VHH binders against Origin of replication complex subunit 2 (ORC2). Designs and how they scored, part 4

Target 1, 363 residues: Origin of replication complex subunit 2 (ORC2), of Arabidopsis thaliana (Mouse-ear cress) (q38899)
Amino acid sequence: MEDIENIEEDEYGFSRNYFLAKELGGASKRSAHKLSDIHIVDEQELRETASTIEMKHSKEISELMSDYKTMYSKWVFELRCGFGLLMYGFGSKKALVEDFASASLTDYSVVVINGYLPSVNLKQVLLALAELLSELLKCKRKSSGSLSKGQETFPSRSMDDILSFLHGPQSGDKDCFICVVVHNIDGPALRDPESQQTLARLSSCSHIRLVASIDHVNAPLLWDKKMVHKQFNWLWHHVPTFAPYNVEGVFFPLVLAQGSTAQTAKTAAIVLQSLTPNGQNVFKILAEYQLSHPDEDGMPTDDLYSASRERFFVSSQVTLNSHLTEFKDHELVKTKRNSDGQECLNIPLTSDAIRQLLLDLNQ

## First folded at step 1 (VHH)

Design g25 (framework vhh_6fv0_2)
Fold by ESMFold2-Fast, scan of step 1:
Structure g25 (fold): chain B 363 residues (1-363), chain A 127 residues (1-127)
Amino acid sequence: as target 1 above (363 residues)
Amino acid sequence: QVQLQESGGGLVQPGGSLRLSCAASGFTFSNYGMYWVRQAPEKGLEWVSTISSSGDSTYYKDSVKGRFTVSRDNAKNTLYLQMNSLKPEDAAQYYCAKDIRYSPTFLEDYYYGLDVRGQGTQVTVSS
């Protein structure tokens, strides 16, 4: 094994993991140069340790996915009963939800919305769903001489008209629906009240079933009682994966509800307890550095990588970036540039809160 | 009347290779994303791979990444699946399927379903 970094096996391809690693702003190139200066015997030991850590992490994720797979038939039944499914828990749920759809929703049309992208356009999604429903209805009316509703010009209609079309007929086929998967329904393009109300109305349509994920603890603050209980009709599924946010983290940090973005020691402790032991140890290095250097604007990313790698908590720059993406997604750390233009990581908590977190982690 | 016709399956040894083809007719092939799905013995249908309408974006099931390559020739209305390093667990009836709608850019929107699929082509891997 010549290369200690293993980024080939991302869920969307090599190039995206490369860009994710590069988001550490020059850190990757410095770390690569430093790695080339390591003695052969030290490098071999690091490769062996990195291989062991990666294998253990992969096995743990695979076992969790296998456990969740036993629940898939129940989730399908819940969708057929008219419930929306809301997946929550720390770690990326993208691979889990996509595996669920590919394994268990093959009898249904599935539309996937990547809510972590800032470019998502709900009107285009609604138009696509209306066209899809029209096409599905045409298949059932193969020999009918009557004009089908699919001949209507949807792009010239209001969103209200499109939603009305998606709402089922009073005595129609109750098993005919489209499954809409929304990765990060709390994402940047979707988190505004108008978008959330549109999604809630969409979820209440007879021809639509919703499977969504959230990553912020405060995501429920996006919804009022009517939205939760009558429109989305959420069934909550706690599905921690401990998987890094390799794709989602490229495009946005997860955001808390608009009312408060302040991270608390209690909220941070809950997140940290859901991380892998290696993730917790990387956070501990950052926290200890920050407490030892109160005059600084944070820990340089290169220094965190060097310290984490020396202690065998990360096997590659990509592995570190995955932990950092997870930390950023849960607002455990923020990125700043210091006076020298170096990228630094800061925990947005008071020194007292950080000390309390370290005590809680060591219990 | 959308029609999809798969070919290229057969018996192969573990570690061997096969190239599957899917001939499409009855729709504007270049406007739709395409899928490969399979049904293994004693299993339900499972998604294998997706390719965008242009061919610029491809997605794979984790267990086949690095071994399978999906491609398309829009001039010939033909979809392909190159399968390398075949394993016994890859033995299945393979179907191509038409996407109802595909996003022009990756990760913005993704649509898939069993809108139309062909009669399939059998892949058998025996040691």
Scores: ipSAE 0.000, ipTM 0.152, lowest interface PAE 16.9, mean pLDDT 70

Design g26 (framework vhh_8k46_1)
Fold by ESMFold2-Fast, scan of step 1:
Structure g26 (fold): chain B 363 residues (1-363), chain A 127 residues (1-127)
Amino acid sequence: as target 1 above (363 residues)
Amino acid sequence: AVQLQASGGGFVQPGGSLRLSCAASGFTFSNYAMGWFRQAPGKEREFVSAISGSGGSTYYADSVKGRFTISRDNSKNTVYLQMNSLRAEDTATYYCAASPQLLEYYLSTGPHEYDYWGQGTQVTVSS
């Protein structure tokens, strides 16, 4: 080698020391309070990309906001009493809830969940809350240096174990809690029964207080009597803002529009019609499995291979992998690991869209 | 389409060092957390290390802490794993994986939380 800067030993030594120093600096600067601030900063970045807000009735809206600010002390008191706060009314409640949190919840750790995003992952949220609570409890129990030993195992624990930790022992500090803000708890990624039950269980944890907003007319239908009165323990606050949905509106056309789902199904049908008959038949096996197993993460690749070979649609693993590569290239299929660590294949379409697609292929 | 290409594996003696690379394409790299996993013959995939989209947060398995360093270069769409003081137990096929980053400080250790995977690169530590 003629270029001294490309010598592996020099590059290895300098790069390792540089990144190790950054790693140590980053870790030492993280704190429980800074974790809640990071969520708010991420949300602010999304707002900066949104279209400029044009307010037509600024005086009337300012008066409404002033009225709501007089209620902040009452809302804090309600949270201290163990109630969940549910915000509803015309217009985006995002700015109001964030103003409430920044003005009145400064004595608490606040975690913000943007439920309008399709990428929300509740297990990642629960893990973040468990890490934050672990740090808060460590700070309060000054005499035991060993309290941090369980912290590093949270990412590998079950959701039930995480929720049990967030609930805490009956002897726990009654004034120690994390405030969780959920913008659009009725959002597309959260509105399934399993997610709503997980959120209800989270809300019932002694170390958690919930402030949530809803915009969907059918949101009250997400919850049974037990969820409303015992788990969430909702206090309903009518807070019309008449503010535009500048951030949330970016995600509504992609996730909630029925026409977008139908258009995606038509696009998939055109792609599938261009595939070989064997490729189409492999896709049909996957689609039929997914419709028969709606609660699973998808079809295990080994099961798809076995079924495809039994029906003579593929002769080898190489042939199957060729079809799977083509499906992935056209975004017909996504790969994910299941709870057992197996590679699973999922069609990123609704059950109704998959049924329509199968009907089109059988014509 | 999303593609992850792992490289840098090979044969190394115990106590030696090796640097793995994973080149990513088909997505906005800085919006994704990157992880390294390994799988020895007859065993399940285990977590090794993870790094946040910005590079500001890292997480390591206890078995590799102090020996391995994860880093990334977002301008090159590449994540690296610097492996030092290698042991026979580190012998495995190493995989890089990508997960969407909603929370900057959160890093997953579960294989099921990673949506995209590379083909793997073999590391063999033997005398």
Scores: ipSAE 0.000, ipTM 0.122, lowest interface PAE 17.1, mean pLDDT 72

Design g27 (framework vhh_8k46_1)
Fold by ESMFold2-Fast, scan of step 1:
Structure g27 (fold): chain B 363 residues (1-363), chain A 127 residues (1-127)
Amino acid sequence: as target 1 above (363 residues)
Amino acid sequence: AVQLQASGGGFVQPGGSLRLSCAASGRTLSSYAMGWFRQAPGKEREFVSAISTSGGSTYYADSVKGRFTISRDNSKNTVYLQMNSLRAEDTATYYCATDSSPEALLWALQSGEYDYWGQGTQVTVSS
C-alpha cells in the first residue's frame, strides 16, 4: 500500500476565493492565475458579497448550471474509470448533483443518501443496496446464463457480509454498478470515523460508485490516506452554485463563514506538511519575507521566483507556478496588485500564526 | 521538442510483476501531472493511473487498484508504474502522458484531444 504514502492536500484543495472573485470581477474561464488583477481586499467582505449575489443573481446561477451540464459526460467517464466524484464549492450542490444523476446516470441504478439529515441508518442503506444489486444480477444472469456462485445466495445481515456481497467476485464488467449519491458526506450523521470507514469500504466495492458533496473546508480531515487513495479514489470538482441551502439548512446548520472566511494556522500546518519539501521551502521564503515586511502588500512574484531559484527550490517559472497553484487552491496564498502594478503574494494569516508555522516547518 | 519514452514491458506469467518507466527529455516533469494509459488489442485506450505535479496525489482505475502503484522521481525526470499480481486482462501496450493536472489528463483522453508520446511499451501476461 505504498501509494497511500504519497497523499497531497492539493488534491483536496478548496479555492474559496476563486469563484467568488470571478463573480465579482469577471474572472477567466480557467484558473486563479488569471485573477491576479482582481482587487481582493477582505475575504469576509467577499463572503458577505457572495451572500448578496445569491439573492440578486438568479440568472447568473442558471448560467453556471448550464456550464456544469457540459461537464456531465466527463463525470460519467470518470465514474466508469472507477473514481469517486467529490463536489465542493459555495452554495447548495443538491440540485446540481441530482440533475447530473437524472440527466446522465439513466443507464445505472441510483441511490441517494441525504447526509444533511441528523440521522442516517447506514446498515439499512447497505441492505437496500444489496437487495438492488441482487435484482440487477438476476436480470444479467438471464441474458448471460451464469453468475458467480456467491452472488446467488441470500446475503447475511452483518455489515461485513453485506459489504462482501456488494464487492462481489472479480468480473471485468466495468458498466455493472450502482451509483450512490451522498449529499453532505461531511454531514452530522456521517462524520464519525466508523461511518466514514463504512462509506470508504462501500466506495471500494466493485459494484458501487460514489458521487458526494461537502460544504466544509475541514472535510478532508475526515479521511486517512487509505480512505482517500485506495477506497474513495476521489476526483475533486469545484462546482460553486451560489444556491441557497433551503432543504439542507433546515436539518444541518452550516457554519460556512467561520470555516471558509479565513485560513487557520492549524489547517495551514496540515496542508503544508502534505506538500513536497520544495513546495514547503517556497512557502517558507514567502512567509519570511512577509514577516520582515509587515507594512507591504505582499511579496512580488518576481522576487519570490528569484529567491526560490537562487536556493535551488525551483528550476523554472513553470515549476514556481505549479507551487503557487497549489498554494492558491488551499487558500494558503492570495494574489494582489501593489501600487506599482506588480503581482504580489500574501499569506492571509496573522504574523503570530506565520511565526508558528515557520517554527513547525523548521523542526 | 519534448519527448516521453515508456519502457520496461515484456512477457510475464499471471501473478507476476513488472516495473514500467517513463523518462522525459526536453523538459522537467516536476511541473506536470503524469499518467499511464493502456490499449489492449482491438480495444479503446483506457486510463490506468495518474500522479499529481508534486507526487502526493495518485489515482487508479478500478481494475488495477491495489495491484499497481504509480510513483515519480523528479531528480531522474522519470515516472514509474509498479505492476503486481498481473492478470491476462492486463495485456496491453502501455503509454505515458503529461498535462497540468490528473483531471486534465482524464478529460483530454475523454475528448480525444490527447496525444501519447512514443511507441509505448508492450506488456503480455500469458500462461
Scores: ipSAE 0.000, ipTM 0.366, lowest interface PAE 14.5, mean pLDDT 71

Design g28 (framework vhh_7pa5_2)
Fold by ESMFold2-Fast, scan of step 1:
Structure g28 (fold): chain B 363 residues (1-363), chain A 127 residues (1-127)
Amino acid sequence: as target 1 above (363 residues)
Amino acid sequence: QVQLVESGGGMVQPGGSLRLSCAASGFTFSDYSMSWVRRAPGKGPEWVSTISGSGSSTSYADSVKGRFTISRDNAKNTLYLQMNSLKPEDTALYYCAKDSPSFEELYRLLSGSFDYWGQGTQVTVSS
């Protein structure tokens, strides 16, 4: 109605068109070969370039971050108006979004979801949000609402019941909401259609506001027009940071790609190149063992520790567990028990893919 | 102050070719990726192409892929767009942009503030 609202509509239209065209390369669909071969290689190069740019231009990056800080009050206003905020652009946005939340969302409860992790469970997230909202409603000194009475226990409730509670009454306090920060909403645990639909429904709840980041060119393909315009109600913010990635960003090359052996091996190679030399060498021991023992359930953890220690790649069980946690977080290895009940580690790749991966690592 | 000056536009027949140039000043050109963005009358802005600071990586909108080539000369602080096999739908004002523009910078470009990122160069494909 005012100039500010007109500016926001124009901004939304531009940011959406600019992002979709820039990140997707226009309106036409891409082949699997372009996604697996070109985008995986480009992502590694972009990650290396981002690290180099930050080291060389820390001053200019600091100025860029200062510019974003001037936008924080506008982002808060947008959240209060019911919009979801979608952050995109070159470089890790984790620090920027967390700085925004700590500086500008102090009047609200903030829940952070690390979507780059494969272990994210949306039902547990919804349960935590319902418990938090229940506590917030108890802190209001008003008599319990007849329709949206707080429930202290939700573990046996359906997803629909939890979402209904989070939606709340039609005429509830518009300033009473929980801000949900989703780092990498396009991440491995969240990228399936069911999870994305659940997040879209969550974003449409009156007591929830969403601030999300994406790092993959294919992220917009996760959403139809209803999800973008009616459920998430996204405002798109182009916020390149040139900040270095940790390994969380590497999960995205697999979004919407076919689960081929070649694509998986290339993704694993990018992750491994981001690891310490000792971490890479521990992985090589596991890979060599698996190729030599194809009939087994995997390498026993004790055997991996002994081999890694003897080659001076680890100094203690704690050091090995650190590497194993990193491998598991990046889906490079899976754990299973053998016939003797021992914990064994398995690389979920074909023997041909493991051979190719070892060749790539030795070059 | 960051300044970008586009040139090389004009009128051309369908199937023809044009080479656009963008002269950059006010920042270390080689440290930033650069993009071409276009705006046709009555349509929203459309991203066309991006090139990395080193020039080793390029990307293109599907509508121009195989027809347009982005390149840069870091010694001359100049960005280029070679446009081949031009179509009537390529008719637009073409702007160059630093890949890391703030929201304010992008908004000013769209609002017709030519001094912020550049004045744009008009490409008209007509028989």
Scores: ipSAE 0.000, ipTM 0.109, lowest interface PAE 19.1, mean pLDDT 70

Design g29 (framework vhh_8dlx_2)
Fold by ESMFold2-Fast, scan of step 1:
Structure g29 (fold): chain B 363 residues (1-363), chain A 126 residues (1-126)
Amino acid sequence: as target 1 above (363 residues)
Amino acid sequence: EVQLVESGGGVVQPGRSLRLSCAASGFTFSTYAMHWVRQAPGKGLEWIGNIYHSGDTFYNPSLKSLVTISRDDSTNTLYLQMNSLRAEDTAIYYCARSGTPEEIFKYLTSGAMDVWGKGTLVTVSS
C-alpha cells in the first residue's frame, strides 16, 4: 500500500516553500531602506549569502540528476520485465524522462506523448503506435515471432482492434516492444475515466512498455487496484527535479514552481489566466505603470501598494506580498533596485508583449 | 528548405578545447529541440546530448564532464563546446532536429531526429 497522494501534497508544499523562502530571503536581503555605510557593508555580505544559497540549490539539483542517471540501467531492466514506470516528484520530469529514453532506450522504438496538451487524442496516438509496430514487424518479417497483422490496420479501425494488434497473440520475443513515454498521464485531456482505461489497456499490451509522469496530487485517484497492479503494473519512482514547467506550464499550469529564465507573452498569458481576479488587477496596475514609464527600472513596491489599495484589490501589505510571491514564483515579475536604492518591480517583457497581455486579460 | 550546416571541425591537439557550430535555416529554430550526435571511424552513432527549446540540456552520462551544449535563438545557431579532447573523440559530429514539445507525440529513436546536417570532421592527433 502506497499513500502517494499525501506524500506528493507534503512534498510540493514543503519543497516549494523551502526553495521559494530561500529565493525570497535572498531578494529581501537585497532590499535595504537605509542609505548609510552600514547599509553598503551589509549589502555586500547579503549578496555573498544570497550567492551561497543559490549555489546550494544548484548543487542539490545537480546531485539528484546524477543519481537518476545511475538508475537508468535498472529502469530499462524493469521495462523489459513488463513493468510500467511511473515518475513523480516536484518539478518538470519531461527533460529527465526524455534523457533516459534517448540515452538508454536506443535499442527500442520510443514514442513520446505530450499528455499536458489539451488537444491530445488517444485514437491518434494508438494509430501512430500501430503504424510504427506494423513497420517494425515488416523489418522482422522473416522471423516467425514477427508475423505481420499490421497491414490491415488503418485509421477507420476501432480502438479495440488497434489495441488487439498492439497486444499481438504471437509475442514470443520479449524484446519486441515499443516504449511509450507519456508526459503527464494525468493531463487535462487524459484524466477522464475512459481515457485512463484506454491507457491501462495500452500498457497491458505485450508490444507496449509505458513510462509516465504525474504532477497532479490527485493522480493516484484516477486508477483502481486492477489498473495499478495488473494493467499498468506500476513501479513508482520518486524523481523530484525542481526544474521549471516551461513547456507544460504553457498548456496546463501544474504547480507554482519557478518559471523560465525568460518569460514569453504566451506563457505569461496562461499563468495570468490561473490567477485570482484581484491578482490579475494588481498585475494590470504594474503593467500600465511600466508602459507609461518606459525610461524607469520598474514600479516602486510602495507605489504599487498605494494604487492597489486605492482600487480595493488589496486590503493590506500582507495581501499584496501574497500576490507578489505568486508573480515572482511564475517569473512574471522581477525585483530591481533603482538609482535611489528603492526596490522596484519589473515585468521582463517588451512593451509590445505587455500591451498584448493587457488586451488578452480584458477580453 | 529545412537545412542544418555544421562547422568548426578540424585537426586539434589532445587536451585542447574546440567549439562546433550548427547553423539552422528553413524553420522556426527556437521551437525545436536540437541534438548533437557523433560517429567515430568504424563505429556506430553515439548520442552526445540535447537542448530543448526551453534551454534545458541533457547529456550522455559518459560525456557530460567533457561537453556543453548551448543555443542562440537570435542567430538560429546550436553550439557544442568540447574540452580536454582525446584521441577517442575523433569522429564526424552531426547536429539534428527533433519534434517540438507542442507536438502531441514524437519519436525519440532513429526516427526522432528528422533532420540531420552533413557533419563536420574532428580529428584529435598530434
Scores: ipSAE 0.014, ipTM 0.264, lowest interface PAE 7.6, mean pLDDT 73

Design g30 (framework vhh_6fv0_2)
Fold by ESMFold2-Fast, scan of step 1:
Structure g30 (fold): chain B 363 residues (1-363), chain A 126 residues (1-126)
Amino acid sequence: as target 1 above (363 residues)
Amino acid sequence: QVQLQESGGGLVQPGGSLRLSCAASGFTFSSYGMYWVRQAPEKGLEWVSTISGSGGSTYYKDSVKGRFTVSRDNAKNTLYLQMNSLKPEDAAQYYCATGPSWEDYLAHLPGSYDYRGQGTQVTVSS
């Protein structure tokens, strides 16, 4: 993992702000390195040490979130100056960026694009932004007399016309802008060169300000120098959260989010042994289904509920949801929607690992 | 629990018309944007239309503009899609969907949705 981080640092040699953020990240890594030097002799001592490390890590994460909140006023100032904000670092940045928008961008219209979704369509995004800007400009205009021009017909215009409208006249009001939040601007639906160029053009529009996150190690390779310095005008913010990718991870694998393996059979067995007997039995139903249906996207949540209720392991949907929350928190189970749109549950282990895990639990 | 139930699909000849309905429950309907999406056999989900919570703003896929009209009745918690001049290319399973809540500060755009119904089949054949 650390070797991958060193390679990432070499690849990111593009801006001073990025280098400064990486130096800060190095200090954080050195702190973690001291904790990893603990010599563990026994399994009992291993569990106690792991619990101590987890508690300290949780405190460090809480302190990081507090520190980021003190930076919100600076981030708003940077947006007002015409910069795009690029959030990077280990862990999901979705909650942080949305908290920032909710707490600090209340004077502006905010539009959120979930770049991790495969269904994202930039033309539809541009149409929605143009209509929103039209309404905002209508509200800010001093209406001297009744305007009988009707409404703008953006959906019938080309993307170039829409982008021209979003850019506005050179004499336009520079304080009238829409903040666009893009979760995973490096996401599968957006990472093609044409989409990235469209996003860069959008970011350069005078009526648009961009706040984006990246998770892929090769994300900086999406952009040339013109895109970085002139169109996006990125300010790089190193904001490791260590938060799980509960939403993003459902739709596509993220290199930085999932590491090499999210869960191992040994780690899963330890977690499962800490669960209630009913929780273990609900997990066993899911595991047995997955082994019997290897070509499917996972077990539908409604089917798991029906099977668990029939076997008396849960009494209500609330009880099942509590078990599912615990499974997701420990990365024992992922959720995704199948081709039919049903919510499905999947254990992110190989079939052989699941078989071994079931044997170990029934011993 | 958020629940969406589509109806009104069927078999129609090219040039014909159908009106789809979506009954919504479990959330404050007027506060959420609504979407129509479709899936043709062996193809991915395709966005068709969006309507704002108030019904004041509507958006359409280029290929359906002038032929389809989306509307809503917030008093009845019902979404509609009027489909005219149907083409064979319009044959698909049609789904009603709702996006994340529209807040004054945060809006989610067409193509992103939290919940989807079971769908209603539209077949266009002579």
Scores: ipSAE 0.000, ipTM 0.118, lowest interface PAE 15.9, mean pLDDT 70

